# Designs tried in a protein design chat: VHH binders against 2-(3-amino-3-carboxypropyl)histidine synthase (dph2). Part 1

Every score and structure here is a prediction.

Target 1, 340 residues: 2-(3-amino-3-carboxypropyl)histidine synthase (dph2), of Methanocaldococcus jannaschii (q57907)
Amino acid sequence: MLFKTIFYQKLQKKVTTLFNLETERVIREIENLNKNNPKVIFQAPEGLKLKVEKEIEKIKQYFKQKNINIEIYLWGNTCFGACDLIDNHVKNLNVDLIIHYGHEKLSYANPEIKTLFIPAYHIFNKDEEEKILNDIKNFIEKHKSGGKKVAIATTIQYKKLLKDFNPSIILGCRGEVKEGDVILFVGTGRFHPLMIAYKYQKEVFIYNPLSKCFDKISEEEINKFIKKRILAISKLLLNKPKKVGVVLSTKKGQCRKRVFDEIIKLLEENDVNYLPILVDNISPDILFYDVDCYIIVACPRIVLDDYILYKKPIYTPEEFKLFLKNSFKYKFDEIKEDDF
Unless a header shows other numbers, all headers, positions and changes below count from the first letter of the chain; antibody chains are not in Kabat numbers.
ipSAE, averaged over its two directions, is called F for ESMFold2-Fast, E for ESMFold2 and O for OpenDDE. V2 adds 0.75 times the mean of E and O to 0.25 times the DockQ between the complexes of E and O.
Where letters were taken out, [cut] stands.
Atom coordinates printed by the task and the answers are left out, and those that the model quotes come from them; centres of patches stay.

## First folded at step 8 (VHH; framework vhh_7n9e_1)

Design s1 (from b1 with L101I)
Fold by ESMFold2-Fast, scan of step 8:
Structure s1 (fold): chain B 340 residues (1-340), chain A 119 residues (1-119)
Amino acid sequence: as target 1 above (340 residues)
Amino acid sequence: DVQLVESGGGLVQAGGSLRLSCAASGFTFSSYAMYWGRQAPGKGREWVSGINSGGYSTAYASSVKGRFTISRDNAKNTLYLQMNNLKPEDTALYYCAREYIEDSWRDYWGQGTQVTVSS
């Protein structure tokens, strides 16, 4: 027990990160396996991989001191979210535990190998925490005095900091927000707040906890984004595709087979030739087929964030349905539990 | 690859002024919120000031509010920090930083520029 305390103190002092990697909890879960030779895989988003490499070094040192022969692997491929489960790829290694960084478990993505999800909460010092919480409280009070209820939305890394505000936690490919007259998105980037503003048809303000700045999603910004996607869809009306590639990710948390089957049926009903393509990870370099465009049945952000990187046009299933229905009512593609 | 290069630090007398610059490259500068942090030897990093992607929203730590002004020039991919009425306690290595997008987890910090305020 004393050794554990001393080692944890050294870990926290030796490796200071922007994110709480919960080293103590990881060590505890490995110890709870009650094995002299535990086999563990570490999985992390690209931006955390080098930080997780240092975690692996610390954890190996801890177990070496305990005379436990831990076998550790770092998953070398890209990790996009909690939906990127690797169970089927590593079953032959007889893995005891997977440590999945940067996410919480998704209800529609159940791992078969025991998996510990480490959210990697952002670490703020005391002064920053006080400023963030006061900025948010002042925003809420200002709008309450104007007769408006504020709903708080955030991403997983700020969940613990904002716990007293009862926030809605936004996932990478799905945004669900509790009732309110106005929404305050606490987080970085503009995609989630833009999607939420369009989806709920409510004013969305942004509080960025890194810059400590307030901002707002404008109607102009929403309209510009929607018009760009409508123009991309309109190209299909001008030149009807002769053959479409329909891409399905085989990752358990991304294998939206029901959505895939639905789009295939619609293509057949509309006499559109197609090539079904199964891939593990979707990237520009693997989409080299003789088709006019691709429908990506996976994480929608592959289309919305990265379409410029692809040699041929790519669309979400919802976007391609809009073309088939000759409809102008744009809908964001969101991963739902019944998609699988 | 992303690069953030700070400049404009130096030695200055208490009550003096300095203007820091951060030259950004390797990403679409106008799409990211930016901020300045500082660290004195033996102390943790302190957030100093932030600015949104469009440059019209700013924030300041209470210790520098009214004395420092953050700004950006998106056409030149440059972030600025105008520091006025400098105090000895402002002595630190000053870093510029780019926000990370939740799905990328790629945080970037410059190497810093030293500011020393003598009295």
Scores: ipSAE 0.769, ipTM 0.930, lowest interface PAE 0.9, mean pLDDT 86

Design s10 (from b1 with E102Q)
Fold by ESMFold2-Fast, scan of step 8:
Structure s10 (fold): chain B 340 residues (1-340), chain A 119 residues (1-119)
Amino acid sequence: as target 1 above (340 residues)
Amino acid sequence: DVQLVESGGGLVQAGGSLRLSCAASGFTFSSYAMYWGRQAPGKGREWVSGINSGGYSTAYASSVKGRFTISRDNAKNTLYLQMNNLKPEDTALYYCAREYLQDSWRDYWGQGTQVTVSS
């Protein structure tokens, strides 16, 4: 135990990052395989890949010292989230364990290969933790004094720090927030808080734990985003598409076959010709077909963040349904358990 | 490629002032919150100050509040830190940083600019 403790202390000091990669837990899970030649794949979001590369070197050295011939691979392709499961792609390698960084296990996405999910919680020093927690407590108290209950929403990076506030954890394509009169989103970026503001029709404030600054989603910002998407949908009314490409991702955590089937049925009922397209990864370069537009049955953020990169218009299933129903009550496409 | 390049450090007497700059390139500067950190010899990294994307919300570590002012010029893609009434304890390598987005995990830091405050 002494050797192991000292080794882990040295290992962690050498690879200090903003994120807790739980090196000791990873090593323990590999040891628990009870094999002399374990095969392990490391999968990480782009921003963690270089950090995980350093982890791999350390883990290899650890097992070499124990005379265990570990075979390690780094998954080189893009990882978009917890729904990005690779077990079907690597079945032929006879992998014993996948280490998936940046997420917790999703209830609706069960890997067939044993997978360890490492959330990679943000590491703040003591002074930063104190400031963040006090800033949030002061915000809550101020609104409580005004008779308003604050609901806390955050992402996986800050879940551990905010545990005592009972936060709602927002996934990239799915946001459910507990009851409150106002919502405080604790995190980075503006997509999640904007989506939440529109969905719940409540004031959304932002606390950024990196800058330690407050911000707010404005009505103007919401209206600008919604109007842009409604305008894109309205173009379909002016120029009814003759043929639509319906794109379904084959990734296990993104293969929303039920949603795909529903949209196909609606197209048939409305006499709209279509081309069903199966893809693993969706990119502008692969969508070169003789269609007027595409409906993307995958991660909604492909449409919402990247539509400008595509040569032809792309829509979420929910957006295309608005066109078919001649309705302009915008709905965000969210990945749900029953989508598969 | 995202780049953050700090400048404006140097040697200054206690009670003096310095203005640090951070030139940003390779991303839409106006869309990201930014912040400054510092690391003194023999000490860990300390968060110093932050600013939101629009520049109207700022925050400071208690050790620098009232003496330092963070600002940004989104048209020039530049982040600033005005440091007044400098103390020997402010001696450190100062870094600018861009927030990472929750889904990308990509954090960016500059190489830093050295600030030395003589007694």
Scores: ipSAE 0.802, ipTM 0.941, lowest interface PAE 0.8, mean pLDDT 87

Design s12 (from b1 with E102S)
Fold by ESMFold2-Fast, scan of step 8:
Structure s12 (fold): chain B 340 residues (1-340), chain A 119 residues (1-119)
Amino acid sequence: as target 1 above (340 residues)
Amino acid sequence: DVQLVESGGGLVQAGGSLRLSCAASGFTFSSYAMYWGRQAPGKGREWVSGINSGGYSTAYASSVKGRFTISRDNAKNTLYLQMNNLKPEDTALYYCAREYLSDSWRDYWGQGTQVTVSS
C-alpha cells in the first residue's frame, strides 16, 4: 500500500506478461545502504529491459519523495544469464549496489560489487496457479499409480510456484536433473527438454504453464537435431579448416579457460592455425575475422540455438573434439564446475 | 519483426458465435505454443485457452470449457478461437500470445480485438 504513491497506470498501454520484480525488496536493499546518495546499476535480460525501465522510474520517484538523491544507471548491453557480472566493467563509477534481474546467483561466479539477484518469477492469478498445480499433481499421481517416480525440472520463472515438488532448476548452460523414472519439464520452449531427454536417456514430458498443455519429446525430434549437428561436424572432415577462431567469453560464469586451453592444445597437436579471441558478448556482428570457422567457448546455446544467424560455421568445444576424433557419437556441451 | 494481429471481434447477441483469428509473423510459428487471454474493463487479465506447437494438445479455462475451441493452422501461421454460446460475461478485449522463452524473456502479445456480447 505504501507504494501506491508511485502509481503509473498510464505508462503501460500494451498487455504484457507480469513478472514479480520485487519492487519492495529492491527499495529495502537500497535503503539498507544507509546513504543519502546511493549509486545503483540495474541489469536485465533483453525481454525485461522495458519493464525494468518502468521500475527505475518508480524507484526514482520513491526516493525523491524521501529526500534521497539516488543515482541510477541501466546497464545498456545485453544480459543472457547470471554469468553476466558487470562489476569489473563499472569499477570507476563507485557503485554501491547492482540489481540483477531474471536470475539467481551462480555458486561459481561471485560478484565484487554487492549484487541483489531478482528472479522475476512469473505472476499467475489464483485460477491459473490452481490449474497448473492440479495439472501437475494429476500427472504425478497417474505415473505413481503405474509404479513410476516423476522428477520435476523447471526454469527460474516457475521455481517459486513449483517449490513443493522439489524441482531441479535448469540453467540455460547447465541441465542437471534429480533422479526419477520419468522427467516432467515444466516450462517453455523445447530446447531444455530435448537436451535433458538426450542427456539422461529417459522419457521427457513437457507441461507448458502458459498454454497449460502437455507435450512430449519424440525420438524423431531428438534424431533430427542430432543429425543437423553431425552434418555440420562432417563438413569439417570434407573441408579441413586451415585457421579457426577460438572465442572465449570473459563473463565470470562462462570464462571456461580450462576448456579453452584444452582446445588450443588440440589445435596445436593437429597443426591447425588459430586466432584466440576474447569477447564479453558474442554476436554475429563481431565475428568478421579471416578464419574458416569458430569454436565458441561460452554458453553452448549460442551455437545450438543461433548458428543460423552466423555467416561462418560455429561449433561447441565438444563438437570440434568430435571432428578431431573422427567420431559421430554426439555430446551436448554444458558449463561444468571444472571448466574454469 | 515479431507481430501478432488479432481480428474477428465485434458486437454479438447472447447465445451467438464469433471466430477470432490471430495472424503471426516474424518467427517460426510451428515451433511455439500459443494462447488466448482476455481483459474486461476494470479487471485483470484472464487466461482463456492454450494450444501446443503441434496443435494436438489444447486446454481451456473452466469459464469457457465446452463453448470455446482453440485451433491453429501452421501452414498459414494463424491461431483461431471459435466462440459459441457467448454470454455477456465474455465481453472483453481478446489477446493472442506467444510463449516467451526462458533465456530471452521476450513476451509477445497482440494489440487485442474487442468482443462485446449484448444483454
Scores: ipSAE 0.795, ipTM 0.947, lowest interface PAE 0.7, mean pLDDT 87

Design s13 (from b1 with D103E)
Fold by ESMFold2-Fast, scan of step 8:
Order: structure tokens, then C-alpha cells, then sequence
Structure s13 (fold): chain B 340 residues (1-340), chain A 119 residues (1-119)
């Protein structure tokens, strides 16, 4: 008991860590395998990889002192978060457990290898928690006094902090918000609040829990984003593609085969030549084919965030469908259970 | 690469003033919310003040409200913290931070600038 207590104390930092990596829970789950030589894979989003590397070293030290010969691997490929499952790629390694950081288990994506999901919730000290919760409560009360129901939307990092507000959890790949007159997005960045403002046609306010500042999505900002994507789609009308690459990710959480098949059928109906391409991970350096553009059947954030990194134009399936329909009513691509 | 470099700390008498600066590079400064934190010896990080990307929305910890002013110059890629009526309790290492985006989990903090307030 003393040994375990001392070791856990050594895992603590004098400075508060930003994300809860649940080191004790990870250790407990590995211990529960009841093996002398457990095999464990760690996977994490890019921003957590260096933090997870430090976790791996602590975990190795713990099991070494317990005379347990743990075999650890870090998954080296890029990870786009919740929609990235690797069990198909590692079947031959006979691993006992996968530790998946930055993700909660999704009902539509059941891994074949035992997987522990660690959400990596943001850690705030007590004073910050009180301020954030009071700021949000005051916002809700102000709008309630004006006769408006506030729906709360957030991302996985803040889910635990906001549990009492019954928040909708938003992903770049899928965003559904519960009923309300106005929406308060609690989080960072502008992509998610812009997407939900456009999708629901409602006022979206932002509360940033890091800066503790309120902000709002403007109509001008929405129009600017949508216009830019519509212009990219309109280029297809001016320079009709002779051949299109249709890229499908083979990862279970991204292998949207039904969407892929729908796009292929539409291309055939419109006499557009195409090259079907299967990939594990999508990056600029692997898209070197003799095609005019690519349709990316995977996580839509690859197109919306990273299109400038690609030599040739890339489109979401929904964007390319707008071109084929000669329609300019923009629709965000979202991953759904029936896409697979 | 993303870098945040603080300056402007030093020794000051209680009731005095200091202005901290944070020089940002390696990213589009005007697209990110920024904030200041501090850490006193033997204590964890404490959030001090925040500012949105456009500079028109600010927030303050109760302990510093009315005494500190956060601002930014997006043309110079610089964040500021004007500290007035300093107290011994304000003694800490002050550092600036950039918001992380949800999909990245990638946080950035400067190394900090030391502020010591004598009584």
C-alpha cells in the first residue's frame, strides 16, 4: 500500500495538468487483465501524444516495480479523435487492451479488441469551475428573464464540468443540439458554433471556458464561410471534372461505405469518370493521382480544415452532391450511424 | 512553431504598477483567444484574465478585477496585462496562454515572467 501511495504521489505535478488522463484508472484496467505479460496499445490525438508518451513512461515504471513485464505500443499514425478505431490494423499483434484518449465509446463503433476510452476532460481548479458555472448560470437566467430557453452545446473536454446543464456533445463529424430558443456553445474555436448556427438557423452565443469570455457568431461570419465553400463548388461548374478520385478511409470509425457507394452511383449517373481509392489515413502526400479533384469519404474536418494543404481541390460528399444537383443550398457533411 | 514569450516582470512595491507583454509567433494571433495565468511558489496555476480574438470581450478573476487590464495588439502579435495597485498576494510567475482547439488538445503556454511585490 505504501509503495502504491508513493508511486501515485510521484505521478502528481505541482502545477495543475490541463487534461485528466486518468492514470490510476488506466493502471487499474491493465492490472485487471491478470496477466504477467500484458500487451497494451495507446492511441491519442496529436495534441495529447507527447502527454501520453509521459504517461507511458510512468506506467512502465509502475509495472516494472510490480515485476510485471508490460509490452506497450504507441499508435504512431495521425488521429482525428472519436472516429478513429485501429483494431483492424493490429489484429496480428494479439494485444490485450487498447487505451483510446480523447474519446468516449460510440454506440455505432464497437471495437473487437478490448478498449478503454479516456475522454481527457479539462481540469479546472475550484475557483475557475465556480466562475465558469456562475457565468453560464447568469447567462441562462438573463435569457430566461427575456422569455428564451437556452440550449447548451459543448465538446467532450467540458462534458463533465457541464453535466448539470444537460449539454449536447458536439463533434466536428456530427452535431445535434437539443431544443432551445438560443444556443450557448461552451468551448473553444469557431467551427462548431458556426456549424450549429447555420444548421439550426438560431442565434449562437459562445462561452470560452479558457478565456472566460462571451462572444457570438455573426451572420456575416456564417455568410463568409458558406460563400467560400460555394465558390469552391462553383469552380466545378466552370471546369467540369473529367476524372474524380473518390477516397474512402478503411478505419472502422471512418469507413462510410454507404456514402462512398452513393457517390459512385451519382458519378456513374452523371457520366463522370472516377478512381476509387482506399486509404488508412488521408494526407496530401498520398493524393498524387491523375484526377481533377478528390471527394473525401472520411472525417469532413479533413476537407474543411485542411483543404489548403492539398495540391488539388478536395470536397466533402455533400459538397460534391451540390455540384451534381446544380444546387447552392449548403449542407455540412456529418458522420451518421447509417453511413457504414 | 508556436511560441509565446513574456516580459515586463520585476520587483515592485505594494501599490505600484507593472505592464506585462507576451510576444506571439508561429500562428495567426488574431484568430485565437488568449489569457494570462499565474503560479505562486508551491501553488497550482491560477487563471487571471482572458480576452477574445477580436479584443472586445474581456474577463477577470475576482481577485484582480478593477486592478488589472488585459489588452491585445493584433497588428503586433502582442498580448498585454496592465497591473495596477499591486499587492504582496500578486507575487507569482505570470504566463500567457493560447486557447487550444477542441480537435487538437494542443495547449501552448509561455515560460513566464516573474512578478515580486514587496510590502
Amino acid sequence: as target 1 above (340 residues)
Amino acid sequence: DVQLVESGGGLVQAGGSLRLSCAASGFTFSSYAMYWGRQAPGKGREWVSGINSGGYSTAYASSVKGRFTISRDNAKNTLYLQMNNLKPEDTALYYCAREYLEESWRDYWGQGTQVTVSS
Scores: ipSAE 0.794, ipTM 0.941, lowest interface PAE 0.8, mean pLDDT 87

Design s14 (from b1 with D103G)
Fold by ESMFold2-Fast, scan of step 8:
Structure s14 (fold): chain B 340 residues (1-340), chain A 119 residues (1-119)
Amino acid sequence: as target 1 above (340 residues)
Amino acid sequence: DVQLVESGGGLVQAGGSLRLSCAASGFTFSSYAMYWGRQAPGKGREWVSGINSGGYSTAYASSVKGRFTISRDNAKNTLYLQMNNLKPEDTALYYCAREYLEGSWRDYWGQGTQVTVSS
């Protein structure tokens, strides 16, 4: 060879990130603003912030070489979901574009400032992709030979990898899965597959794309989780609440005003005193009121994952309705488009 | 506060064996799937082996299957990788990793332990 490739070698970066931050797409969207002084905010969940900091460095260098005076800010607070739209917080900064990492846009939550959503898909090398896809194909074929149709469910970070399987994407604290005799959840953690197993009353298998291992949700595991929540609801029967805090998140993707209004009406019909509370972010340290418990009208995961962190009992709207109906048929609270 | 500390690496001749350990702290070890990755000089990170939270399901990269064995001791919060019939191409920095849950996006890898296989 006679070609000098030093410049190309210098531009090559070691692939170490697990997530596709779509740097070229971000750059194109900023260029498409057709401004010599674009103002851009970068927003990311905690686990992506250091990676996004490196992306900001690259983007600044790119635009400096193009003689474009880009003004970049990193949003300092964490971002938990697509519902964390910051346009109301930064309206006075005259921002041209927000880059929102880790999520896809929710159909019912529209930003007022132009926002580019970067899902941050998990990046696997070729060998890992081939193994994951073959493991899943073999699982599907094995069950087809047994006369069983497999429905695939996954989360946003694996959507691109699994596109050919037509997966159900678990979004915004809700688990809607297409028809099947058994469900294969492709992802990490046990909450979503457990919720799906309970909701659909179907066998749920798990394929973890990080470990490349199969697992299964047991009936015992489901029963243990449900029993803990039923016991929490049963405590309301033993000590009927005199006053309840009803907490509504003001986040566009969580401001479930119709659900909030329904709960208020039910409390009034049952002669239960209440305090309506509006908050942006729900945390233990802001719930210091003279109430017996709280009903959290927001993301259900606040209750289901973090209830132990709160000094007073907290419940989802569905859980509190079970108490009022004197019913023990557990139902997971899910965010729906008609909740707003 | 999540910590993963690898040990057991070193210099070994081709055909030899090493046993790597990963001491985990700052989380409920028995609730998480774990895996091993490696990074050879001038290469990207490669997945080597994985194990589920209960320890009864394991997986291996084709390059190490039959030679490496992953295991865990949930009572000791420790992950292991038994490496047999080592080859020069196994030379790499070996990392212990914990799965991250959806929504956290934070990947947890240890500092790594160096394995050098001489020819």
Scores: ipSAE 0.764, ipTM 0.929, lowest interface PAE 0.9, mean pLDDT 86

Design s15 (from b1 with D103P)
Fold by ESMFold2-Fast, scan of step 8:
Structure s15 (fold): chain B 340 residues (1-340), chain A 119 residues (1-119)
Amino acid sequence: as target 1 above (340 residues)
Amino acid sequence: DVQLVESGGGLVQAGGSLRLSCAASGFTFSSYAMYWGRQAPGKGREWVSGINSGGYSTAYASSVKGRFTISRDNAKNTLYLQMNNLKPEDTALYYCAREYLEPSWRDYWGQGTQVTVSS
């Protein structure tokens, strides 16, 4: 009875946000391989994995009906960006195609295995689209009447909806925004708008397309974040590190070797002993070495979002440079093309 | 684990009122924007109302503006929807939801609470 109840509850369809996974385009690209036994890997961010699982079921059924023996794998680890390429991890599987959800291809991150990038645009119904577009237009008009030009910034999921506003697309850890007197960030969360506000020293407003609410990054919020990171850096002055772990991601398009080399050189110039560590995925459980702290040469959000989960202090390269220079003018670490 | 549990639905006559609650757990409630959606029999899901993390910015669908009020109590980790002057057309399963964030994109919706308005 309990088993049947639990099983029945698992069969209940849960309400979820809808994303355009472009099923027909994915099927077409697999068909274009012209193979009777194509091998395909699907990779997706955590929030899309269950949706992609259902996508895989549909695609398997489609090819079964066509008597094509498709071999499908779901990549079990998460995907954080377009540069999170798995070519080297799956080389021995002789994969024909990788389907990469939630991102667009970066010009400097070229996969060796054929990869199809599916942005997974957020699907709004017509009433929601009209409200979002009208809310943004009204915001722009209000600021224009006050003599201020609004620059629009957003993430890939809202790019198609906002195309007519000529938005700056925030790509992972990079926040490059076109010139304006004020910036409207259209998206969820506070990290990107906070970073942009600090970087450009301009007022940043937020429009959240899910709640349809406006918000603003306050000077108090910026100062609170910066002071917290400066405090973490100042602890290095109180307990000067004798040995530092320098962690570099080996993922293609994520291996910031030039930044790594720069940090190593600075450590040598300052007579700080170090352990260079190569990793695929960075997590608390793999950082168990006899060092005082770690410098993470990978995605900066590992440090900025998750530092509290780590047993020992972790820092971005930019943060550690502030310690070495005895400077407290904070700078966000951003992944750039010249990092490699 | 992140959990969203709706309550307060029921059967009510046209012109009546109901107050829905959504109890949140497993995350820092005060850091996330929240919203309500609904799905009526034979219709797609409709966004109803949203509220920012601080509770001072709200938004409403045209169909409910002036009749519904969204609010939140960050100390109690609870989201509310006060529904006044209910119409038969408001009959639906009502869901609360938390915004998803990069890089995880993790999407959270409750199981819903049924609201039925008699004519």
Scores: ipSAE 0.804, ipTM 0.944, lowest interface PAE 0.8, mean pLDDT 87

Design s17 (from b1 with D103H)
Fold by ESMFold2-Fast, scan of step 8:
Structure s17 (fold): chain B 340 residues (1-340), chain A 119 residues (1-119)
Amino acid sequence: as target 1 above (340 residues)
Amino acid sequence: DVQLVESGGGLVQAGGSLRLSCAASGFTFSSYAMYWGRQAPGKGREWVSGINSGGYSTAYASSVKGRFTISRDNAKNTLYLQMNNLKPEDTALYYCAREYLEHSWRDYWGQGTQVTVSS
């Protein structure tokens, strides 16, 4: 309670966005371990790491005052999503608790070490909350007067603010939205709205809670994306690969072993030579093998957002299947519960 | 390295005008929504205005609507805020900001440019 008050009242040296790191809840969970020497790891996405560093300093001071010898570590490697569970990496440290910021637990990825998921909700002031909620209510009312039901989709940062709208919470690699005639995505960026628009074959409106502006995924934007990926796939037809690297992420939330096995079987059936590669984190600098291209069995964002960063062509499993079947109907890859 | 550098602030009489600029570098400016915030001494930060990546959708806080105009030049990587009919209550440090993407959480704000409106 005291920590929460002090945290929010402190002047910042640099202007930054405020997120609810739920300091009180974190402290309570550590206290609930009922140990004089608890061992805790803090894990955060890149953009939250400096904020979490300051959080760690406050928590460490709190437990020092309680004469509890807390051992705290900050996980130094990147964290891109809820799928980045680190328990296998840290089992030798005998950790009591992992605090995972910026995400909620995935149903298909259960941690073996006790993990507390902190969503890190965006903190808007009262005027901003009022404007955001009124903008969304006005959007809903406009479409309701036209006889159309609006389905709200959002990401974890805005879940609490939008609770009364019963939103579908979009995870980085999934785009499931509740029933509605019109979809309004409340959030930042264009990847999730594009994924939803393609998946449901309908227009997706966007409300950006930071700019407080409306936007829309156009048919032109969908077609531009699809054409770029079809062109990448068509290059496989022009220059048929002799050997393919099949990369499987070992991260619990990305280790799509069933999908990996299916791709291997298809390659064998089509007499395409391959190199199976296991990696923890996928980046351009680790893909240096003697292969013509890579099939990335992991989070599809690695391919769909970042393919330009890679020296050799990279494809999602769905994209490579289109090549093998000589199909021109694009399929957007997404992580499903039965992939593991 | 993402950088946002504000300019154009200064001292102005009530009823006057100022145009703020924010020079962006280190990212594909045309791919991000941008916005302006302000902070008066002893007060919390207030959102002022926003603009989408394409520049065709804008939004304003009720306190500035009709007086301020946000715009962008994607070819020049620059965000603007035209401030007309300025009031003493508009006195604040004005910041430009880039939207953070939900998967990265990377938050970018400039250092600010001071606007002082005399009575």
Scores: ipSAE 0.799, ipTM 0.948, lowest interface PAE 0.7, mean pLDDT 86

Design s20 (from b1 with S104T)
Fold by ESMFold2-Fast, scan of step 8:
Structure s20 (fold): chain B 340 residues (1-340), chain A 119 residues (1-119)
Amino acid sequence: as target 1 above (340 residues)
Amino acid sequence: DVQLVESGGGLVQAGGSLRLSCAASGFTFSSYAMYWGRQAPGKGREWVSGINSGGYSTAYASSVKGRFTISRDNAKNTLYLQMNNLKPEDTALYYCAREYLEDTWRDYWGQGTQVTVSS
């Protein structure tokens, strides 16, 4: 116990990080395996991999000093979210524990290998925390004075800081927000606030906890995004596809087989030829088939964020359904529990 | 490859002024919020000021509000921090930073430019 305390104190003085990687909790969970030779895999999003590499070095050193022969691996492939469960890929390694950074467990994606989810909450100093909380409280009070209830939405990095506001936690593949007259998105980037603004048809304000700046999603920005996707869908009407690639991810959290089957049935009913493609990771370099376009049955962010990187047009299942129904009422594709 | 390069630091007397610049490359500068942080010897990083992608929304730490002004030139891919009425307690290494997006976790910081304020 004393050794752990001294170890963590020394580490804290030398290494400044933006994210709480919960080193002590990781060590405790490994110790709780009660093995002299535990086998552990570390998995992290690209932006955390180098930080997790340093964590691995510290953890190896800790267990060497305890005369425990730990076998550690870093998962080298990309990780986009809690939906990237690697159980099937590492079944032959007899792994005792997976440490999954940057996410919380998804209710519809149950790992078969014991997995510890480390959210990697953003660490703010006391002055920053006070400013962020006061900025948000002032925003809420201003709108409450105007008779408006504010719903708070955020991402995993800020969940702990915002706990007293009862926030809705937005996932890259699904965004559900609790009831309110106005939504304040606390986070970075524009995708999530734009999606929820369109989905709920409510005013969405943004508070960026890194810059400490307020912003707002404009109707013009929403219309611009939606118009661009509608134009991509309308191109299918001008150049009706002869053959479509239907891509299904085999990842547990993305293997939306029910949605895949629904799309196949719709293509058959509409006499559209297709190629069903099973892949683990979807990237531009693996989509080289003789088809006119692809329907991506996986995480919708692959289409919405990266469509420019692909040689041929790619669509979400919802987008392709709009084409088949000759409808232009846009709907975002979201991963749901009954998709699997 | 993302690069953030700070310049404009130096030694200045209390009450003086300095203008820091941060040259950004390797990404679409106009699409990201930016901010300045500082770190004095023996202390942790302190957030100083932030600016949204469009440059029309800014924020300041209480210790610098009214004395510092953050701005950006999206055509030149450059972030600025105008520092007026400098105090000895402003002595620190000043870094510019780009926001990370929640799905990438990829934070970028420059190496910093040293600001030393004499009494």
Scores: ipSAE 0.808, ipTM 0.943, lowest interface PAE 0.7, mean pLDDT 87

